VH-VL binders against q8ixk2r445to577. Designs and how they scored, part 296

Target 1, 133 residues: q8ixk2r445to577
Amino acid sequence: FFGMLQNKGLTDYCFDYNPPDENQIVGHQVILYLCHGMGQNQFFEYTSQKEIRYNTHQPEGCIAVEAGMDTLIMHLCEETAPENQKFILQEDGSLFHEQSKKCVQAARKESSDSFVPLLRDCTNSDHQKWFFK

## First folded at step 14 (VH-VL)

Design w39 (framework fv_axatilimab)
Fold by ESMFold2-Fast, scan of step 14:
Structure w39 (fold): chain C 133 residues (1-133), chain A 120 residues (1-120), chain B 107 residues (1-107)
Amino acid sequence: as target 1 above (133 residues)
Amino acid sequence: EVTLKESGPALVKPTQTLTLTCTFSGFSLSTHGVGVGWIRQPPGKALEWLANIYWRDHKYYNPSLKNRLTISKDTSKNQVVLTMTNMDPVDTATYYCARIPYGDYYFDYWGQGTMVTVSS
Amino acid sequence: DIQMTQSPSSLSASVGDRVTITCLASQSISDFLAWYQQKPGKAPKLLIYDASNLESGVPSRFSGSGSGTDYTLTISSLQPEDFATYYCQQHDNRPLTFGGGTKVEIK
């Protein structure tokens, strides 16, 4: 799959990666932003290794979650995907982070109008359902 | 200052189609993430969600009402229109339109409501 | 569809009382719950969203808590203007669903 990764629970919100410094693509948090349909910062690829790749910049970035954390951050992709970069996109739309045994959920950032994807206990919430468009 | 106001017929006969208009000010449906929904309340009963429409014409309907509902917008007029076919006396209710912030599904500002009675 | 069950359906209280209203979801709604206040003949007014976020302009005596399937609206010291019907609404899954309402009446 490839395209804009959208949330079922929020109307027209997409995975978005727009680091403040375009010369450094790693280490920043992935956010959710209103889908603009232009690709670029919202274009992701889901690979056979269960990676969510950001191919807009070189070198390619891969979404990861560090042990004990719940935020999705951009790391460098590796020849063989490490466990912290593996997400299982299930038939029901759940995005399961294998290493933590948690699901990716759309969540409000600190009582604001901004949203981010976070790891949470898996539920049947529409905010934990994702699809490529 | 956000305001919404419902308008439409007060009386509808069984089998007829109801058309309601929501006219609003203080926000625009050209604004990213903003929506307008319709909710109804039969006399003395609970609230029931009907349909939502958002920026970019995203539409959602309550499945229990099947294909009876159509929601549309005219962004330049700041209006949202709800059409409900094959009206029945059990559809007698106060109909509200309300604003939805930031692509979410809760309602932060409500119109005053318009009472629709379905009777022969 | 997610069923929202409110309890009690009605209660009688006096000014100054602490009032607690509960809302039970048939499945986890991941904190996506809103509370509304409705006075007779008036439209509902948003009090709380995301289970615990107080809407701007709403008095601090209102608070929301809970997680998973179990949620609570608390009014710490009931005022005369608080006699109303209160509704919970899950904003987690479509179709959107409301509780049956809790009427807070003068004792």
Scores: ipSAE 0.634, ipTM 0.878, lowest interface PAE 1.6, mean pLDDT 90

Design w4 (framework fv_axatilimab)
Fold by ESMFold2-Fast, scan of step 14:
Structure w4 (fold): chain C 133 residues (1-133), chain A 120 residues (1-120), chain B 107 residues (1-107)
Amino acid sequence: as target 1 above (133 residues)
Amino acid sequence: EVTLKESGPALVKPTQTLTLTCTFSGFSLSTHGVGVGWIRQPPGKALEWLANIYWRDHKYYNPSLKNRLTISKDTSKNQVVLTMTNMDPVDTATYYCARIPYGDYYFDYWGQGTMVTVSS
Amino acid sequence: DIQMTQSPSSLSASVGDRVTITCLASQDISDFLAWYQQKPGKAPKLLIYWASNLESGVPSRFSGSGSGTDYTLTISSLQPEDFATYYCQQHDNRPLTFGGGTKVEIK
């Protein structure tokens, strides 16, 4: 699947990656932003290796969660996906990070009106349900 | 300043259709992530959610009432309309419209409410 | 549907008292809980969202806490204008559901 990865609980919020430097696409946090319907920085691909790929710029990036962290960070994709880059999109819409056994949840960034995807204990929350559009 | 105001009939007969209009100012439903919802409260009872509408016409209904409810908006007029069919005396309540911030499901600003009595 | 059980149904308190109201969800709502204050004849007013985030303009004597299924609203020093009915609401899953309300009455 590919497209804009939207949250069921936060209406019209999409995974968004807009690095400040197009020559260095890695190392920055993935955010949630209002869906604009134009692809670009909100266009992601879900691969057979269970990766969430960002291919708007080259080289392609893959979303990862560092050990002990809860934030989703853009890393370089590898030929064989490492475990920290694998997210299982479940039938119920949950996005399960197998290595941590946690789910991706839409969360408010502290002290701001912005939102970010974070790893949280899995619940049946609408804020943990995702779909491609 | 954000304001919302409900309008509609104060009295409705059983089996009739209720139409309520929410007119608001200080925000727009053309703003991404913003919505308006309808909540009712029967006299002396708790709040009950009815329906939400968001930017781009995303609509959600309480499943218990879904076959009776229709929500729509006119973004240019800053209005949201709720229609409820087949009214019954148990639907007697104060009906509120309220703003929803950022695509979430809580209500940060509420209208004053309009009392609807259903009787013959 | 997520059932929200609010307790107590009513309580009597004096100005200056510390008041605690509880809200229990039938399943984990991941901190997606809001608290509203409703005075007689008026619309509800948002106090707290995301379990513990105080809405702008709400006095600091109001605070929310809890996680999972158990949440509390605390008023650290009750003022005359705080005599009202308080409602919790889960904003995690549709259908949205409210607690039965807690009426805070003058002692």
Scores: ipSAE 0.436, ipTM 0.833, lowest interface PAE 2.7, mean pLDDT 90

Design w40 (framework fv_axatilimab)
Fold by ESMFold2-Fast, scan of step 14:
Structure w40 (fold): chain C 133 residues (1-133), chain A 120 residues (1-120), chain B 107 residues (1-107)
Amino acid sequence: as target 1 above (133 residues)
Amino acid sequence: EVTLKESGPALVKPTQTLTLTCTFSGFSLSTHGVGVGWIRQPPGKALEWLANIYWRDHKYYNPSLKNRLTISKDTSKNQVVLTMTNMDPVDTATYYCARIPYGDYYFDYWGQGTMVTVSS
Amino acid sequence: DIQMTQSPSSLSASVGDRVTITCLASQGISDFLAWYQQKPGKAPKLLIYDASNLESGVPSRFSGSGSGTDYTLTISSLQPEDFATYYCQQHDNRPLTFGGGTKVEIK
């Protein structure tokens, strides 16, 4: 699958990667922002290796979670996907992070209109369900 | 300041269609992430969600009432309209419209409510 | 549908009391819970969203806590204007659902 990765629990919010330095595409947190329908910073690919790839730039970025952390950050993709970059997109729309055994959930960043995807214990929450548009 | 006000008939006969209008100020449904919902409350009972409409015309309905409900908006007039068909005495309630701030599903500002009585 | 169960359905309290109201969801709602205050004849007023975020303009004596399926609204020192009915609402899954309400009455 590929396209804009949208949250079921929020109205029209998509995975979004907009690093502050255009010359360095890795190392920053993935956010959620209103879906604009133009691809670009909201265009992702879900691969057969269970990666979520950011294909807008070269080299390609792959979403990862550092050990002990709950935030999703952009790493460089590897020839063989490491465990911290593997997400199982399940039939119910959940994104299960294999290494941590947690699910990706939409969450508000403090008391703001900004949202971020975070790892949380898996539930049947609509905020833990995702689909490509 | 944000204000919302409901308008519509106070009395409706069984089988008739109810049309309620929410007129608001202090925000726009052209603003990203903003929505307006309708909630009702029968006398002495709990709140029940009916329907939401958001910018870009996203619409959501309570499945238990979906075949009876239609929600629409006129962004230029700052109005949201709810239509409910085949009214029954059990639909007697105070009907509220309320604002939704960030593409979420909680309500931060509410109208005063309008009482709708369904009887013959 | 997610069922929201509030307890108690009513309670009597005096000014200055610490009041706690609980809300149980039939499944995990990932902190997506709001609390509303409703005075007789008036519209509900938002107090808290995302379980613990205090709405602007709401007195600091109100606080929300909890996670998973279990959530609590606390009023640290009840004031005369706090006698009202309180409702929880999950804003995690559609359809949106409210608790049955907790009426806080004068003792």
Scores: ipSAE 0.665, ipTM 0.886, lowest interface PAE 1.4, mean pLDDT 91

Design w41 (framework fv_axatilimab)
Fold by ESMFold2-Fast, scan of step 14:
Structure w41 (fold): chain C 133 residues (1-133), chain A 120 residues (1-120), chain B 107 residues (1-107)
Amino acid sequence: as target 1 above (133 residues)
Amino acid sequence: EVTLKESGPALVKPTQTLTLTCTFSGFSLSTHGVGVGWIRQPPGKALEWLANIYWRDHKYYNPSLKNRLTISKDTSKNQVVLTMTNMDPVDTATYYCARIPYGDYYFDYWGQGTMVTVSS
Amino acid sequence: DIQMTQSPSSLSASVGDRVTITCLASQDITDFLAWYQQKPGKAPKLLIYDASNLESGVPSRFSGSGSGTDYTLTISSLQPEDFATYYCQQHDNRPLTFGGGTKVEIK
């Protein structure tokens, strides 16, 4: 699957990655932002290795969660996906991070119009349900 | 600054269709992240959610009433319209429209409400 | 559908009292809970969203807490203008659902 990864609970919010420049693709937090429909910084690919890839630049970025953390950050993709970069998109739309046994949830951060994806205990929340469009 | 006001008939006969208009100012439904919802409250009872509409025309309905409800917007007029078919005396309630911030599901500013009585 | 149960349905309190209202969800709502105040004959007013975020302009004597299925609204020192009915609302899943309300009456 590929496209813009949208949240069911936050109407028209998409996974968004805006790296500082072309020479620094990785190391920053993935955010949620209003879907603009232009691809670019909101275009992701879900791979057979259970990766969420950002293919807009080279080298390719892969979303990861560092041990003990709950934020999603961009790392370099590897030839074989490490466990911290594997997310299982479930039938109900949940995005399950198997290494931590937690689910990706849309969460408010800093201000009421600022949102980020975070790892949280899995629930049936609409804010934990995702789909490609 | 932000205001919403409901308008429509105060009295509706059983089986008729109710049409309510929410007119608002201080924000626009062309603004990304913003929505408007409808909530009703029968006399002495709790609040019940009916429907939401958002800036890109995303629409959501209470499943228990979905076959009876239609929500629409006219962005240029700052209006949201709710229609409800086949009115029954149990639909007697005060109907509110309210603003939804940032694509969420809570309501930060409410209209004053309009009382709709369903009787023959 | 998520069922929201409020306790108590009514209470009587004096000015200066600490008032606590409880809201129980039938499933985990992941902190997506709002609280509203409604005075007789008026529209509801937002007090709190995301369980604990105080809406701008709301007095600091109001606070929200809780997680999972159990949530609480606290008024630390009741004022005369706080006489009202309070409603919780889960904003986690559609359909959106409200509690039955808690009427706060001055003793």
Scores: ipSAE 0.559, ipTM 0.867, lowest interface PAE 2.0, mean pLDDT 90

Design w42 (framework fv_axatilimab)
Fold by ESMFold2-Fast, scan of step 14:
Structure w42 (fold): chain C 133 residues (1-133), chain A 120 residues (1-120), chain B 107 residues (1-107)
Amino acid sequence: as target 1 above (133 residues)
Amino acid sequence: EVTLKESGPALVKPTQTLTLTCTFSGFSLSTHGVGVGWIRQPPGKALEWLANIYWRDHKYYNPSLKNRLTISKDTSKNQVVLTMTNMDPVDTATYYCARIPYGDYYFDYWGQGTMVTVSS
Amino acid sequence: DIQMTQSPSSLSASVGDRVTITCLASQDISNFLAWYQQKPGKAPKLLIYDASNLESGVPSRFSGSGSGTDYTLTISSLQPEDFATYYCQQHDNRPLTFGGGTKVEIK
């Protein structure tokens, strides 16, 4: 699968990665933003290794969650995907993070209109259901 | 300031089609992430969600009423229209339209409501 | 559909009392819960969204808490203008569903 990764619970919000510049493609948090339909910073690829890859840009970025954290961070893709970069897109639309045994959920940062994907206990929430468009 | 106001008939006969219009100001449905929903409340009872429409014309309906409901918008007029077919006395309720912020599903500003009685 | 069970259906309280209203969801709603206040003959007014985020302009005596399936609205010191019916709403799954309401009456 590839395309814009959308949330079922938030109408028209997509995975979005907007690093400060090309020299620092890695290390920043993945956010959710209104889907613009143009690909670019909202274009992701789901691979056979269960990675969520950022674009086809070089160097290739892979979404990861560091130990003890719940935020999704862009890291460098590895030749063999490490466990912290593996997400199982399940039949019901859940994105299951294999290493933590938690699911990716759309969440508000604080009392604001800014949204981010976070790891949370798996539920049947629409905010934990994702699809490519 | 955000305002919404419902308009439509106060009395509807069984089997007729109800058409309600929500006219609003202080925001636009051309604004990213904004939506408008319809909720009803029978006298003395709880709130029941009917339908939502969002920016880019995304539409959602209560499945229990899906075959009876149509929601549409006229962005240039700042209006949302709800149509409900085959009215029955149990559909007697106050009908509200309300704004939805940020592509979510809660309602931050509500219209005053319009009472619709379904009776012969 | 997610069933929202609100308790109690009514309560009597005096000005200055601490009032607690509960809302139980039939499944985990991941904190996507809103609270509304409705005065007689008026439209509902949003108080809280995402379980604990206080809407702008709502007095600080209102607070929301909870997680999973169990949520609470608290009014720390009831004022005369707070006598109303309160509704919870899950905004996690379609169809959207509301609780049955809790009427807060003057004692």
Scores: ipSAE 0.510, ipTM 0.855, lowest interface PAE 2.1, mean pLDDT 90

Design w43 (framework fv_axatilimab)
Fold by ESMFold2-Fast, scan of step 14:
Structure w43 (fold): chain C 133 residues (1-133), chain A 120 residues (1-120), chain B 107 residues (1-107)
Amino acid sequence: as target 1 above (133 residues)
Amino acid sequence: EVTLKESGPALVKPTQTLTLTCTFSGFSLSTHGVGVGWIRQPPGKALEWLANIYWRDHKYYNPSLKNRLTISKDTSKNQVVLTMTNMDPVDTATYYCARIPYGDYYFDYWGQGTMVTVSS
Amino acid sequence: DIQMTQSPSSLSASVGDRVTITCLASQDISHFLAWYQQKPGKAPKLLIYDASNLESGVPSRFSGSGSGTDYTLTISSLQPEDFATYYCQQHDNRPLTFGGGTKVEIK
């Protein structure tokens, strides 16, 4: 699968990653933003190793969650996906993070009008359901 | 300033089709993250969601009423239209249209409401 | 469908009182809950969204809290203009559903 990774609960919000420096593609938080349909910073690839890759820059980035954290951070991809970079896209649209046993949920960033994907206990929330378009 | 106003018939006979128009100002349905929904409230009862329409023509309907409802928009006129077929006395209610921000499903600005009575 | 149960259906209070209204969802709604105030003959007015975010222009005496299935609206010091019916709404899953309402009456 590849394309814009959209949330079922939020109308037309996509995974979005725009690093401030093209030479430093890692270390920043993945956000959610209104889908613009132009690919670019919203284009992701879901691989056979259960990675979510950001491949608009080289080297390719892979979404990961650090131990004890709930934010999705861009890391450098490895030849074999480590457990903290593995997300299982399930039939119902949930995105299950293997290491933490939690699901990716669209969540409001504090009291702002911006959204980010975070790890939360798995529920049947539409905000925990994702699809590629 | 954001304003919404409902218009339509005050009296509808059983089996007829109801058409309501929401006319708004202060925002556009061409703006990302913006939608308009319809909610009704029978006298003395709770609110019931009917349908939403968003920018890019995304439409959602209450499944219990979906076969009776059609929502459409005219972005150039700042209007959203709701059509409901086969009206019944139990559909007697005040009908509201309301703005939806941020591509979400809560309603931040509401119209004044229009009372629709269904009787013979 | 997610069922929203509000309690109490009505309460009587005096100006200056602390008022709490509860909303229970039939499943975890992940903080996606809004609160509305409706005065007689008027349209509802948004007070709170995403369980605890106060809408611009709403007095700070209103606050929301809760998680999972159990949410609360609190009015810290009731004012005369606060006598109204309050509704909760889950904005987590379609179809969108509202609570039955809580009427706050003068004691």
Scores: ipSAE 0.579, ipTM 0.865, lowest interface PAE 1.9, mean pLDDT 90

Design w44 (framework fv_axatilimab)
Fold by ESMFold2-Fast, scan of step 14:
Structure w44 (fold): chain C 133 residues (1-133), chain A 120 residues (1-120), chain B 107 residues (1-107)
Amino acid sequence: as target 1 above (133 residues)
Amino acid sequence: EVTLKESGPALVKPTQTLTLTCTFSGFSLSTHGVGVGWIRQPPGKALEWLANIYWRDHKYYNPSLKNRLTISKDTSKNQVVLTMTNMDPVDTATYYCARIPYGDYYFDYWGQGTMVTVSS
Amino acid sequence: DIQMTQSPSSLSASVGDRVTITCLASQDISDFLAWYQQKPGKAPKLLIYDASYLESGVPSRFSGSGSGTDYTLTISSLQPEDFATYYCQQHDNRPLTFGGGTKVEIK
């Protein structure tokens, strides 16, 4: 799968990554923003290694969650995907983070009314259902 | 200031089609993430969700009523229209339109409501 | 469909009282719960969204809490203008569903 990764619960919101420094693409949080249909910062690839890759910038970034954290952060991709970078896109649309046993959920960012993907206990929530467009 | 106002007939006969118009100001359905929904409330009863429409023309309907409902918008007129076919006395209710922020499912500003009575 | 059950269906309280209203969802709604206030003859007014976020302009005496399937609306010090029916709504899954309402009558 590849394209814009959209949330079922938040109408027309997509995974979005726009780092403030073009020379350093890693270490920043992935956000959710209105789907613009132009690819670029909203274009992701789901790989056979269960990675969510951001291929718009060099070097390629892979979404990861650090131990004990719930935020999705951009890291460097490895030749063999580490466990913290593996997400299982399930038949029901849930995005399961294998290492933590938690699901990716659309959630409000604490400092504003903007949205981010976070790890939460798995539920049957529309806000935990994702699909590529 | 955000305002919404419902308009339509106060009386409808059984089997007829109801058409309600929501006219709003203080926001636009060309604004990113914004939507408008319809909710009804029979006298003395709880609120029941009917349908939502969003800025990119995404439409969602209550499955129990989907075959009877149509929602549409005219962005240039700041209007959302709901039609409901085959009206029955049990459809007697106050009908509300309300704004939806950020593509979510909750309603932050509501119209005053319009009472629709279905009777022969 | 997610069923929302509110309790109590009605209560009487005095000005200054702490009032709590509960809402139970038939499945985990991941904190996606809103609370509305409806005064007689008026449209509902949003108080709280995402279980605990207070809508702009709503008095700080209103607060929301809970998680999973169990949620509570609290009014810390009831005022005369708080006479109303309160509704919870899950905004987690379509179809959207509301609780049966809790009528707060000021003694």
Scores: ipSAE 0.658, ipTM 0.880, lowest interface PAE 1.5, mean pLDDT 90

Design w45 (framework fv_axatilimab)
Fold by ESMFold2-Fast, scan of step 14:
Structure w45 (fold): chain C 133 residues (1-133), chain A 120 residues (1-120), chain B 107 residues (1-107)
Amino acid sequence: as target 1 above (133 residues)
Amino acid sequence: EVTLKESGPALVKPTQTLTLTCTFSGFSLSTHGVGVGWIRQPPGKALEWLANIYWRDHKYYNPSLKNRLTISKDTSKNQVVLTMTNMDPVDTATYYCARIPYGDYYFDYWGQGTMVTVSS
Amino acid sequence: DIQMTQSPSSLSASVGDRVTITCLASQDISDFLAWYQQKPGKAPKLLIYDASDLESGVPSRFSGSGSGTDYTLTISSLQPEDFATYYCQQHDNRPLTFGGGTKVEIK
């Protein structure tokens, strides 16, 4: 699958990655933002290795979660996907992070109108369900 | 200042169709992330969600009432319209429209409500 | 559908009292819970969203807590204007569902 990765629990919010510099695609947190329908910073590819890839820029970015953390960060893609970069998109729409055994959830940032994807214990929450558009 | 106001008939006969209009100011449904929902409350009872509409015409309905409800908007007039078919005395309630911020599902500003009585 | 069970259905309290109202969800709602205040003949007013975030302009004596399936609204020192019915609402899954309400009455 590829396209805009949207949350079922929020209306029209998409995975979004805006690196400050196009030549430095790693190290920053993935956010959720209102879907603009233009691809670009909201265009992702779900691969056969269970990676979520960012854009077509060289080098390519892959979403990862560091051990002990709950935030999704952009990392460099590897020839063989490491466990921290593997997300199982399940039939019910949940996005299961294999290494942590947790699910990706849309969450609000500290009483703001800003949202981010975070790892949380798996529930049947609509905020833990995702689909490509 | 955000304001919402419901309008429509105070009396509806059984089997008739109810049409309610929500007119609002202080925000626009052309604004990204904003929505408007309808909630009703029978006398002395709890609140019941009916339907939501959002800025890009995303629509959601309570499944228990889905086949009876239609929600629409006219962004240029700052209006949202709810239509409910086949009215029954159990549908007697105060009907509210309310604003939804940022693509969420909670309601931050509410209209005053309009009482609809369904009786022969 | 997620069922929201609110308790107590009513309580009597005096000005200055600490009041607690509980809300139980039939499944984990991941902190997506809002609280509303409704005075007789009036529309509901938002107090809290995301279980603990206080809406702008709401007095600090109101606070929300909880996680998973168990949530609480607390009024630390009840004021005369706080006598009202309070409703919880899960904003996690459609259909949206409300609790049955808790009426806070003068003792």
Scores: ipSAE 0.602, ipTM 0.875, lowest interface PAE 1.7, mean pLDDT 90

Design w46 (framework fv_axatilimab)
Fold by ESMFold2-Fast, scan of step 14:
Structure w46 (fold): chain C 133 residues (1-133), chain A 120 residues (1-120), chain B 107 residues (1-107)
Amino acid sequence: as target 1 above (133 residues)
Amino acid sequence: EVTLKESGPALVKPTQTLTLTCTFSGFSLSTHGVGVGWIRQPPGKALEWLANIYWRDHKYYNPSLKNRLTISKDTSKNQVVLTMTNMDPVDTATYYCARIPYGDYYFDYWGQGTMVTVSS
Amino acid sequence: DIQMTQSPSSLSASVGDRVTITCLASQDISDFLAWYQQKPGKAPKLLIYDASNLESGVPSRFSGSGSGTDYTLTISSLQPEDFATYYCQQHDSRPLTFGGGTKVEIK
């Protein structure tokens, strides 16, 4: 699958990665933002190795969650994907992070329209269901 | 300030189609993340969600009523229209329209409501 | 569909009392819970969203708490204008569902 990774629970919000420095794509948090349909910072690839790859810039980035954390951050992709970069997109639309046994959920960052994907205990919430557009 | 107001017939006969209009001010459905929903309340009963419409025409319907409901908007007129077919006496209720912030599913400002009675 | 069960269906209270209303979801709703106040003949008014976020302009005597399937609305010191019916609503998943309401009546 490839394209814009959209949330079922939030109308018109997609995975978005907009690093402050276009020549340094690693280390910043993935956010959720209006789906604009232009690819760019919202274009992701879901690989057969269970990676969520950001490949519109070089070097290619892979979404990861560090042990004990709940935020999704951009790391460099590796030849052998580490466990913290593996997400299982399940039949029901849930995005399961195998290492933590948690699911990716859309969450409000502040009391505003700012949203981020976070790891949370798995539920049948529409906010934990994702699809490629 | 944000205001919403429902309009439509007070009396509808069984099998007829109900058309309700929500006219609002203080916000626009051209604004990202904003939506308008319809909720009804039969006399003495709880609230029941009917349908939502958002910026760029994303539409959602209560599955129990989906084959009877159509929601549409006219962004230039600041209006949202709900149509419900094959009205029955059990559809007698006060119908509300309400604003939805940030692409979410809760309702932060409500219209005053319009009472619709379904009777022969 | 997520079923929302409110308890009690009604209660009698006096001005100054602490009032607690509960809302139980049939499945985990991940804190996506709103509370509304409705006075007779009037439209509902939003009090709380995301389980505990107080809507702008709502008095601080109102608070929400809970997680998972169990949520509560608390009015710390009931005022005359607080006699109303209160509804919870899960805003987690479609179809959106409301509780049956709790009527707070004067003693």
Scores: ipSAE 0.557, ipTM 0.865, lowest interface PAE 2.0, mean pLDDT 90

